# Ledger of designs, part 19: miniprotein binders against GCN5-related N-acetyltransferase 10, chloroplastic (GNAT10)

Target 1, 215 residues: GCN5-related N-acetyltransferase 10, chloroplastic (GNAT10), of Arabidopsis thaliana (Mouse-ear cress) (q9c7g6)
Amino acid sequence: CASTESLTSLTQNNAAEIELKYLVSQHGWDVRRLNRDDEDEIRRVSLVQAEAFHIPLALFDDFFFMFFQAEVLSALLYKLKNSPPDRYACLVAEQTSETETLSSSSVVGVVDVTAQTESSVLRYFPGVEEYLYVSGLAVSKSQRRKKMASTLLKACDVLCYLWGFKLLALRAYEDDAAARNLYSNAGYSVVETDPLWTSTWIGRKRRVLMSKRFS
Key: E = the ipSAE of ESMFold2; O = the ipSAE of OpenDDE; V2 = 0.75 times the mean of E and O plus 0.25 times the DockQ between their complexes.

## First folded at step 17 (miniprotein)

Design z5 (from v5 with Y76W; at its last look DockQ between E and O 0.68; V2 from the best seeds 0.00; counts 0 for: pae O 2.2 > 1.5)
Fold by OpenDDE base, look of step 17:
Structure z5 (fold): chain B 215 residues (1-215), chain A 86 residues (1-86)
Amino acid sequence: as target 1 above (215 residues)
Amino acid sequence: DPEARALAWEALRLLSEGEFWEALEKLDEAIKINPENAQAYLRYGLVLMMKGRHDEAVRAFERAVEVAPTDPLAKWALEIAKELKE
């Protein structure tokens, strides 16, 4: 009678080992899952995301940024705690170092991958029951030109394969040519553009649903 | 309200993903279900501040103060939003 305790410990150890394993190493970037047990790394990720999505306004109060970062951190912690490990991953990019010392300070890029079943997306893909949604792509300002975002997207492909998904989807702003080109170069194609009425809202930008299908 | 809470959490998820407008939509839905949801108004105002929509943020924070007059965060957020509007 193998004790139930040994199976739970093996599953936890296997989960921890999978989280630290690099999914991709290319272009001088290593991409792995976020370490769920590293609070400093989680905080660093939340900062990178908050900074990337922050619109620098001349009259922006730093307190609102701090509050937003705290909310981003809270959401990240919630996702890490409550999502199955095979249905959500936060992926982090770090510079390939000859030194095995993974420091939380080495995180310079982030992307979220979430398993979804939204009918609004699935309606375009008959016979697909679920897909991986790519979101929260954040690249540190200091590193924006070094193909890190492409490496993060490649890690999403690897994760899609490992989890047995056939479809990746994401949304990009219609006016963000740089993002759209990045995703296009990563093998994503346009599926849908937000309805024109969405642009009638002051400051609302239309998004484009993009997808990458695997055979 | 459990539904309003679920929407408010979904809005937070969307914010963490940079989906600010979808977050606002979820917050709008949450507010419609529970107009006494101070947290929804606070998050709504925060997103508007991050988008440079200070006038609308003031309105959101005013509603947060009305719903939660003892919440120091709501009052403080309103004060800052007013200062940044001028």
Scores: ipSAE 0.300, ipTM 0.688, lowest interface PAE 2.2, mean pLDDT 82
Fold by ESMFold2, look of step 17:
Structure z5 (fold): chain B 215 residues (1-215), chain A 86 residues (1-86)
Amino acid sequence: as target 1 above (215 residues)
Amino acid sequence: DPEARALAWEALRLLSEGEFWEALEKLDEAIKINPENAQAYLRYGLVLMMKGRHDEAVRAFERAVEVAPTDPLAKWALEIAKELKE
């Protein structure tokens, strides 16, 4: 018969499988935490991030893209290695499908969530000592980009609740109406716009701080 | 230098999330504290190239080569940046 040790081993294996469970499933998108033990997934995520934020050059773009992607990967590895599991998460979106259970490159959207204590945010929320910062929202081109992004943002809400935070914060460029509408529809409100006189770089766009509070 | 190292990591985090102007501010601070960090100059030049600031990127890559004259990435980045500068 099955021994106590055998049942314990089976229970631990099932728990490991459950740890990969989805935080949110909506509109054909499943959102979960990045599997830090999956090197192929880590590299796929860095590619999604690099493609989203890279600014193409007319010539030699392959060189600078490879350079940029290497830096993006380095940043991701640093965060995974040096952050406690309840203070940082890389959330990944993948398409819901039974046929993709064996796919090694199913991730097509990413967002980072990080516990922070920056005074640039906290000064607007007396009594709040920490918040979760949402950053690096990156989605591959698809017909359902807005639905994927909104599902990623809902997963941030779930994580905020699970970790016991009362405040989510993010920044968007003031002239990015699509991003601001996305965040407003997700329940974020504008808190403050960066002052023009704080920039040291000519041509720098201003950002807006947006937040979402929970009671 | 732990202060310069912390600024350099903050800059890397910012650039990886597409916050390029903020990354440049942190890199400038890190370079002022430790002007011998070739990687900081490389990241500075990379962001400047992506923002179309080619003259400034060449200067950053030149400094990276001065600090690390045997680094092939620094040499290639400088050569390519000079061609794109016009």
Scores: ipSAE 0.763, ipTM 0.924, lowest interface PAE 0.8, mean pLDDT 83
ESMFold2 (binder alone), look of step 17: mean pLDDT 77; pTM 0.696

Design z6 (from v5 with H54Y; at its last look DockQ between E and O 0.54; V2 from the best seeds 0.00; counts 0 for: pae O 1.8 > 1.5)
Fold by ESMFold2, look of step 17:
Structure z6 (fold): chain B 215 residues (1-215), chain A 86 residues (1-86)
Amino acid sequence: as target 1 above (215 residues)
Amino acid sequence: DPEARALAWEALRLLSEGEFWEALEKLDEAIKINPENAQAYLRYGLVLMMKGRYDEAVRAFERAVEVAPTDPLAKYALEIAKELKE
């Protein structure tokens, strides 16, 4: 019947559109690249990042938050302008929408993925010339934060495949058990901890290098 | 200096991703090479404020004001840091 053919066609078109836009769709989360032509989205991403990483002050926090967010935005704009499109991506997470017509997706999670050649990482991987570095994982205080974060990390895997890399790397604070468990569940393994002599700051926390290798 | 600019960029990237101690290390290096960069002192002070290191933040903001005496951000940040110190 004509309606059956039409429904099948619309379903296929919708699936193709989702595949072209979203790298990963799972657990009610859609992950895609930041739309660099959308100034409002760029500012929203900088807000998500600033909210995730800001350490609040007891007084005058509004001023220092604004100051910090301006710096976060500057960094994001710099990366978008100065990075080749196949060597940097800002990945954004949105709640899966039931209908596209009635929904206005909003970004609530972010992660950066950058091609790097730092010797501090490469010295542990003989024969590897470059890797993708995962950084700046920022998720809003939503009820499904762990599932959102895991979906963002899965999208990093997809990007690693699409760009032809075999190694993902990231760093987590040594004493952050929640983050280390998240990355371990995503397939990352500890490689090495920061040397004691790399920090002169009293109270500085050490980080661990974690990696995920693809064959 | 190209080296100082590269360090300052890396510090900004680290700061924006919540790697505050690493950002301070890069800023420290950048300032040693170019001590006339007001933005570097402002970022240094910002991170120190968030870490509760108010005495050190005051010194960083004082240096920012010395380098850029008409910068209202540097002046206001210094005023606030001195108040939060005590």
Scores: ipSAE 0.786, ipTM 0.932, lowest interface PAE 0.7, mean pLDDT 84
Fold by OpenDDE base, look of step 17:
Structure z6 (fold): chain B 215 residues (1-215), chain A 86 residues (1-86)
Amino acid sequence: as target 1 above (215 residues)
Amino acid sequence: DPEARALAWEALRLLSEGEFWEALEKLDEAIKINPENAQAYLRYGLVLMMKGRYDEAVRAFERAVEVAPTDPLAKYALEIAKELKE
């Protein structure tokens, strides 16, 4: 009678080992899953995400930034706690180091991957029941030019394959040519643009749904 | 209200993903279901601040203060939003 305790410990250890394994190592960047048990790494990720969102410089009240960061952290913790490990991942990019010392301070890029079943996306893909949604792509300001974002997107491809998904989807702002080109270069194509009425809202920018399908 | 809470959490998820407008839509829905949700108004105001929509942020924070008059965050947020509106 193999004790139920041994199976739970093996599943936890296997989950932890999978989280620390690099999905991609290219262009001087290593991409892995966020370590769910590393609070400092989780905080670092939330900071990188919070800083990537353009707060107008005029509004850079440290208080509002801290408030926003706390909300981002809360959301990340919630996702990590309540999402199945095969349906959500936060992926982190760090510089390839010769030293095996994974420090939480080495995280310089982030992307979220979530399994979704939204009909608004699936309607364009007959025979697809679910897809991976790529969101929260954040790159540290110091590292923006080093193909890190492309490496993060490549890690999403690897994860898509490992989880048996056939479709990746994301949204980009229509006016964000840099982001659109990044995704296009990563093999994403435009599926849909937000309705024109969305542009009539003051400050609302249209988004473009983009997807990458695997055969 | 459990539905309003679910929407408020979804809005927070969307915020963490940079989906600010979808977050606002979820917060609008949450507010419609529960107009006494101070947290929804605070998040709504925060997003509006990040978008430079100070006038609307003031209105959101005013409602947050009405719902939660003892919340120091709501009061402070309102003060800052008023200062940036002028």
Scores: ipSAE 0.354, ipTM 0.739, lowest interface PAE 1.8, mean pLDDT 83
ESMFold2 (binder alone), look of step 17: mean pLDDT 78; pTM 0.703

## First folded at step 18 (miniprotein)

Design a1 (from z4 with A40V; at its last look DockQ between E and O 0.74; V2 from the best seeds 0.74)
Fold by OpenDDE base, look of step 18:
Structure a1 (fold): chain B 215 residues (1-215), chain A 86 residues (1-86)
Amino acid sequence: as target 1 above (215 residues)
Amino acid sequence: DPEARALAWKALRLLSEGEFWEALEKLDEAIKINPENAQVYLRYGLVLMMKGRHDEAVRAFERAVEVAPTDPLAKYALEIAKELKE
């Protein structure tokens, strides 16, 4: 009689091993879930996101960058703590090490995936109750290769399948042709553009809702 | 206020995703519900700094200091924002 305790420990160990397993290994990039128990990795992810979304304004002080990074970190920690593991993931990209040297796996790309039920999206998809929202796509400036972002998006497809979702959605800025082309090449199509009346802010850019549906 | 906290969280999420304009909208909504939340004004000022709106950021940090006169972060943010405006 194999004890029920051995099966529960194997399922927990398997869940932890599955959590760190590469979802995708392509083009010299490995994509996995963020390790929730690795504080240094969480801090690295927050830095990669902060650096990616930071607009280098000549007047942007190091203090405000550090403050922004702290807010990004706070948001990440909150998502990790308060979201079910099957409804939120932070995905990280690292370079596939050819050599067995445990070079410290440097996270160089990030994307967030969140289960959502927003009516503003669901109204376009009759019979879909929930979708995965792709956000926070960040690629290190040193590694701005289209291949990494494409690999991160491919990992979102894998996660969508594993969690049983039928729809991925994201928003891109209308004027960001590079992002729109990346998403289009990843199989996303335009659903809607933000209405003009929502642009109450001077200098606000319109967003385009894009989606990828699975059968 | 639970609603104000939910909005502040949505704003923080949007900020962390680089959706700064949408973050400001949620922060505006949060301010309308609870105008005495220094953290909302700090985030508002931060997002305005990220957008190069230094004058508006100073006003946001001034309001943060008014709401939380003992908060060293609010005071320091206001000081730096003023220095970067000059």
Scores: ipSAE 0.679, ipTM 0.910, lowest interface PAE 0.8, mean pLDDT 85
Fold by ESMFold2, look of step 18:
Structure a1 (fold): chain B 215 residues (1-215), chain A 86 residues (1-86)
Amino acid sequence: as target 1 above (215 residues)
Amino acid sequence: DPEARALAWKALRLLSEGEFWEALEKLDEAIKINPENAQVYLRYGLVLMMKGRHDEAVRAFERAVEVAPTDPLAKYALEIAKELKE
């Protein structure tokens, strides 16, 4: 498997030249931007997202899943249609393999990166006018999901550098220890917990704002 | 109307990323501005169903049917939501 490892390393070393397809190739995962001209890939991405966030019901779950996936697809199409290419990216992860080169779509993980100017974030970073917001981290069931997620997060770092931003931000639920550990291991630090008075729903969980700075 | 449309799209983004409580907040705001958008009620009901709030989801789907009586999605969603409520 020296050939696979060598290609992965070379791809990583050449990311700055922008002629390469992959932003990050590590741990058996390749991360690139979603191909917006590939309708099958767009539908596959919406499936990965829907599978990650759907909350199953005891009855009629097939209907509600299909309903949810249709809404997820609508959101993805909206973002692709209405976003400049240097202010939004849907990053997709696929398994590195030299023997499966004929697949038109093999996406198994996704994350969104969006340039934002929300005051709820900027208030903690005087002098910063905009930042990249990381959201919608979704990985399909796989033996190596944790390494896939970390590779997706490294690709967010690469975009932050390439687009000239100095700040990455995201939110995780306060009681989601697995997500918070994942982001902490990726270099994110807690900035602040959402104020209590912003909750209007009984049972709503608070979120923590996390950030990562660059120079 | 433009403000209600913007809120509805922000809610759609939030629900697509699994941020369901935040999506419900935006849908509430959109409804207050424009109570005649069936799709907003459908999304509201969908998220409520996933959060196990079946009684509230039925009410949302009832509003969707009232606003769009010929919409087969609204009618079917209401039918099965009433079944799950029990």
Scores: ipSAE 0.792, ipTM 0.935, lowest interface PAE 0.7, mean pLDDT 83
ESMFold2 (binder alone), look of step 18: mean pLDDT 76; pTM 0.685

Design a2 (from z4 with R5Q; at its last look DockQ between E and O 0.87; V2 from the best seeds 0.78)
Fold by OpenDDE base, look of step 18:
Structure a2 (fold): chain B 215 residues (1-215), chain A 86 residues (1-86)
Amino acid sequence: as target 1 above (215 residues)
Amino acid sequence: DPEAQALAWKALRLLSEGEFWEALEKLDEAIKINPENAQAYLRYGLVLMMKGRHDEAVRAFERAVEVAPTDPLAKYALEIAKELKE
């Protein structure tokens, strides 16, 4: 009789090993789940995300950047703590090390994957109850190579399969041709464009809902 | 208020995803439910600063200071936002 304790420890160790396992290795990039037990990696991820969303406004003070980064970190910590492991993942891209000795895995790309049930998306997909939402695609300024973003998106496909989802969805700005082309090349199709009348905010950009369906 | 907390969390999530306009909408909803939420005004001001809307950000931080007059973050955010407007 193998004790129930050995099965639980094996499942926990297997879960931890699965979390650090590369989902995708291609084009010189390895993509894995963020290590939730590595505070330095979590801080690095929050920095990469904050830097990617930072529009260099001439008047953007370091204080407001630090404040924004702190909010990104707070959000990340909350998602990691309160989301089931099969319903949220932060994925990180690192360069495939040819040499075992470069122990400092420098996170250079990030993407968030979240299970969602928003009616605004589901209305287009009869018989789909839930989908994976892809957000927060951040690529370090030093590493703005299309291949890394494509590899991150491929890892989202792998998670979609592993978690038994049939639909990936994301939103891109209508004027962001580079993002739209990236997603199109990743197999996403346009579902809908945000109606112009929905926003009272002057200067709000329209988004395009894009999706990838698996059979 | 569970609804206000859910909105505040949704706004924080959207902010962390770079969906700043959607974050502002959720913050507007949250502020409407709880007009004494200093954190909502701080986040609102922050997103406005990120959008280059310094005048509107100053007003948001002023409201944060009114709600939380002892919060050093609210006071400092207002100070810096005023300096960047001049």
Scores: ipSAE 0.796, ipTM 0.941, lowest interface PAE 0.6, mean pLDDT 87
Fold by ESMFold2, look of step 18:
Structure a2 (fold): chain B 215 residues (1-215), chain A 86 residues (1-86)
Amino acid sequence: as target 1 above (215 residues)
Amino acid sequence: DPEAQALAWKALRLLSEGEFWEALEKLDEAIKINPENAQAYLRYGLVLMMKGRHDEAVRAFERAVEVAPTDPLAKYALEIAKELKE
């Protein structure tokens, strides 16, 4: 018997694998999942994450940056090793390239997407049992920052669809108008603002829960 | 204690994603459950350094050294934090 069905299945599988390499390509940005089998890429991504959240203070020391980067790497490794592949992804953005050479300079944006069931979110969405939480969005300060960030957020939409979730959620600081505008333009709506009395820390800024639902 | 371990993981995730205040909340809870966890104090001090709270970070690193006096990371973190405070 001829194995036309087998050849068709192999072709469809290869097309799906090629399609999944880049979840979104737009505005000169390619977004894909971090390759969990590439130790050098994992280290490069942890550095991008650490640099993005580093406080730009003159008093910051190389030791504490290295300490922070080690903790970021530890968290990333833990998530990659201990999360099912359809419940966590680290998404990376790189500039569209005409060459096959990859370098750490091409990865300039990251975001984490994690399946969660926290009651602090679910209380606002009757009938929803789980959602995808978007966190750790880190983009460089560049002329193309908004387009890179929007492309990363669009890739979150794609994962939401591929993994069968109906709800994306994230939090932004209330006074971060740029972040709130970015998320609003990406289709997120405000759900709730943290009360001032939820923290014991003086100077803590309130966060805004934002969400995006899919039909 | 499984509860303290779960809080410690949540804190690590939060700090790695730049959610520093939320990480401090989870670390406070973890320390109340297990006050002998030097790693929790180290992370607490690290996050305080990220927020520019140097005096508070020194106190957290002092607690880390107290509960784990042979931990070279705790001793070095305390030394550097004291230097940066001055």
Scores: ipSAE 0.706, ipTM 0.915, lowest interface PAE 0.8, mean pLDDT 81
ESMFold2 (binder alone), look of step 18: mean pLDDT 77; pTM 0.704

Design a3 (from z4 with V47I; at its last look DockQ between E and O 0.80; V2 from the best seeds 0.78)
Fold by ESMFold2, look of step 18:
Structure a3 (fold): chain B 215 residues (1-215), chain A 86 residues (1-86)
Amino acid sequence: as target 1 above (215 residues)
Amino acid sequence: DPEARALAWKALRLLSEGEFWEALEKLDEAIKINPENAQAYLRYGLILMMKGRHDEAVRAFERAVEVAPTDPLAKYALEIAKELKE
């Protein structure tokens, strides 16, 4: 039947276009998947990640920042090479081009989304076999940073629907009010603090597990 | 050693996502299983430098040099860490 072939072709084309097109466009931010074939983009993303997680110290040498960025790049490459395309995505945010002149876009925000089966999460969700874990939310220092982060989180929702997951999960430090407010506004709810059975490091702050469930 | 490799990978992922304390925990576990992994000591020292724990970082880099004496990254990391400690 031609109609079956037409529907299958359209569905496959739409899925590919969604993978290569923006998942969410809001507040002047466009969010899409990192193009794994674009070496310059991969390198730029690793820099955004490294800059966002590095806190400058007066004695911190450029060497250790470069070392950290190299490790971040290594992790990104590993995930891109070893993950099926419907079980891992690095989502990237860039400014929407709105001028009539040709403008260029650059990646200024990222978040990782990974399918996981960790018992430390699943024990709170009977009947759930897998969930989508949100991690590594990193936004460059820029104006409208909160709106960029919320748009990235909305793209996680879209990916959750596209991949057929019913549960999103993430962790935030208990005392990080800004992050917890961001996640709560995005629809995440606190599930539990880190369990006491987990080893603790001196000076380590507790983390809270937050989740967002879909019907 | 598959268990040590899995822990080291989890530590690298956590490090790259800014979850530094969690990464230290996994690196400590990986080092206990395989104490000859220079990369694990290097990552341990890197995180300790980022947390301002310079004496502990120097010790980690010293261990990396001991297990991989020809690794220029380990030697340079130790040199710089000692300079920053001062």
Scores: ipSAE 0.733, ipTM 0.922, lowest interface PAE 0.7, mean pLDDT 81
Fold by OpenDDE base, look of step 18:
Structure a3 (fold): chain B 215 residues (1-215), chain A 86 residues (1-86)
Amino acid sequence: as target 1 above (215 residues)
Amino acid sequence: DPEARALAWKALRLLSEGEFWEALEKLDEAIKINPENAQAYLRYGLILMMKGRHDEAVRAFERAVEVAPTDPLAKYALEIAKELKE
């Protein structure tokens, strides 16, 4: 009689091993889930995201950057703690090391994937109850290669399949032709553009809702 | 208020996703429900600083200090925002 304890330990170890497996290995990039038990990796991810969303304003003080990074970190920790493992993932891209040297896995790209049920999206997709929302695509300034972002998006496709979702959705700024082309090349199509009247804020840019449907 | 907490969380999530304008909208909603939420004003001011809207950020941090006069973060944020406005 193999003890019930050995099966539970194998299932937990298998779940942890599955969580750290590469979803995609392409173009010299490996994409996996963020290790939720690695605080240093979580901090690195929050930095990469904060730096990517940072608009270099000449007057953006280091204090406000640190404050922003702390808020990004707080949000990430909350998502990791309170989301079911099959409804949220932070995905990280690292360079495929050719050499077995334990080069400290430098997270150089990040994307968030979250299960959502927002009616503003679902109204376009009759018979879809939920979708995966792709957000927070961040690529380190040093590694701004289109291939890494494409690999991150491919990992979102894999995750969509593994979790049994039929729809990926994201939002891009209308004026961001580079992002729109990236998503189009990844198989996303335009669903809707934000109405002009929704801009109550001066300087708010319109976004385009884009989606990728799986049969 | 559970609704205000849900909005504050949505705003924080949107902030972490780079959806700053949408975060401001959720913060506006949260502040209407709970005008005594210093953290909402701090996040509001932070986003405004990131958008280069320093005058409006100062007003948000002033409100944060009014709500939380003992919060050192609110005081410091207001101080730095004033210095960057001059």
Scores: ipSAE 0.802, ipTM 0.943, lowest interface PAE 0.5, mean pLDDT 87
ESMFold2 (binder alone), look of step 18: mean pLDDT 77; pTM 0.702

Design a4 (at its last look DockQ between E and O 0.53; V2 from the best seeds 0.00; counts 0 for: pae E 5.7 > 1.5, pTM E .729 < .8)
Fold by ESMFold2, look of step 18:
Structure a4 (fold): chain B 215 residues (1-215), chain A 83 residues (1-83)
Amino acid sequence: as target 1 above (215 residues)
Amino acid sequence: DPELAWKALRLLSEGEFWEALEKLDEAIKINPENAQAYLRYGLVLMMKGRHDEAVRAFERAVEVAPTDPLAKYALEIAKELKE
């Protein structure tokens, strides 16, 4: 009798290969999936996510920031461990200047993409049962960094196609004109502004739901 | 509810502060003794500069979990920054 590769071995090889391939390479930026087997990269990504808040040093000391980063890391690990690979991805952007050597390169941009079925979105899209939600876009400041964010958003389009979704959605704060312009230029359009809501924990700002249909 | 708290932590890491606050507020309504929900609520408020509200959230976290040194530490930091 002859034997062949197991189905498990084939699926594991393909998943790892897909995870490490660049989804988009444009404007000096390469975007790929976070390597879930690289603990150092996961920690670096959690640091980028935590630092995206750009809060003045006087607001936090080093210990408080370490606690916050630990919470961000914990959430990232939870998503990586508990999400199917075609329903969640953390996308990372790195420079194409061929500085890759032995370890993970410096990650300078990230975005999360998550398959969702929230009725707060789906009620505006009859016939759509699931969508990809784009969140946590974190890039550094610069004109070149706007091109990095644009490239990350194009990688979200690629995942939408690869995973068979027809709808991308995200929310931006109403008063964040830079983010809204970025998303509009990437082909997102406004669907609805959140209703005003007040609670014991006052501090809610209005957000706009934006979407991009993929046909 | 632990699942709501984990969903809020995920949304926080994704920069969705409004939705995270909504889920944490929902978790607090379901279980007013959820110290982690108050702690995380206070963290989001601190990041947005709402120090008075953050102090109140951390005070509730300390009340429901008086032996949690992180909740006490967060409260002291928030009071220092408020003043």
Scores: ipSAE 0.015, ipTM 0.423, lowest interface PAE 5.7, mean pLDDT 74
Fold by OpenDDE base, look of step 18:
Structure a4 (fold): chain B 215 residues (1-215), chain A 83 residues (1-83)
Amino acid sequence: as target 1 above (215 residues)
Amino acid sequence: DPELAWKALRLLSEGEFWEALEKLDEAIKINPENAQAYLRYGLVLMMKGRHDEAVRAFERAVEVAPTDPLAKYALEIAKELKE
């Protein structure tokens, strides 16, 4: 019986102290909110996210990578500045250090959580007014462990509970069996697959809408 | 529309590149003089390996913003990577 008292103490402490508290500690990973006041951590997060998106190696020009990273950073800064603290979080995964002395924030995984009201999702969930959308799941190339991604997703469950949401949703590419299996193992189920006819773009990949509902 | 520009940037930052292109198409239709939309459009096309289409997007960005060094440089590099 983890006492109800520990959850109530999280609500009263200063917003800054809440952001640095670990939401989840499991499998050798600690997950917390991104420190909004740490510019270096924000830059590191944008890099980890930018590197996680598949850019064909043959087309990987340093200029276009840097340009893309700058756009990822701009989006992150905009979300951090303009979103209410209970409607957006960037979550970061760190390795659980047994030694307090590793002061360098070694962000190795990232996920974004955003409150949304998109009718394209809500149409499947009568009586749900809003949901948390999980996006930008990124794991550093050096640390590609399934356990870290699972821990990040578990932290999204914790935020869903803390913010009073009943629904998590995400999209995965239909051909990304690894991602789909990760989400299924995290308790997500398929809701919809993008219709083939919806895109005029040749080579557009279909996505699968997946969701996790809490009672 | 600043909301549409934000939606496109958000989708781009989430790796939703095809959806970003759709929102950028909408933005360009609303404002054909939106240099930033053409730059982002070209960037996403480069990430998709669509160099010819990216070059056309950057050409349009340079036409709209002839003093923007980013547009000029993006066009230059995209042409070099096409050859």
Scores: ipSAE 0.805, ipTM 0.947, lowest interface PAE 0.6, mean pLDDT 87
ESMFold2 (binder alone), look of step 18: mean pLDDT 74; pTM 0.644

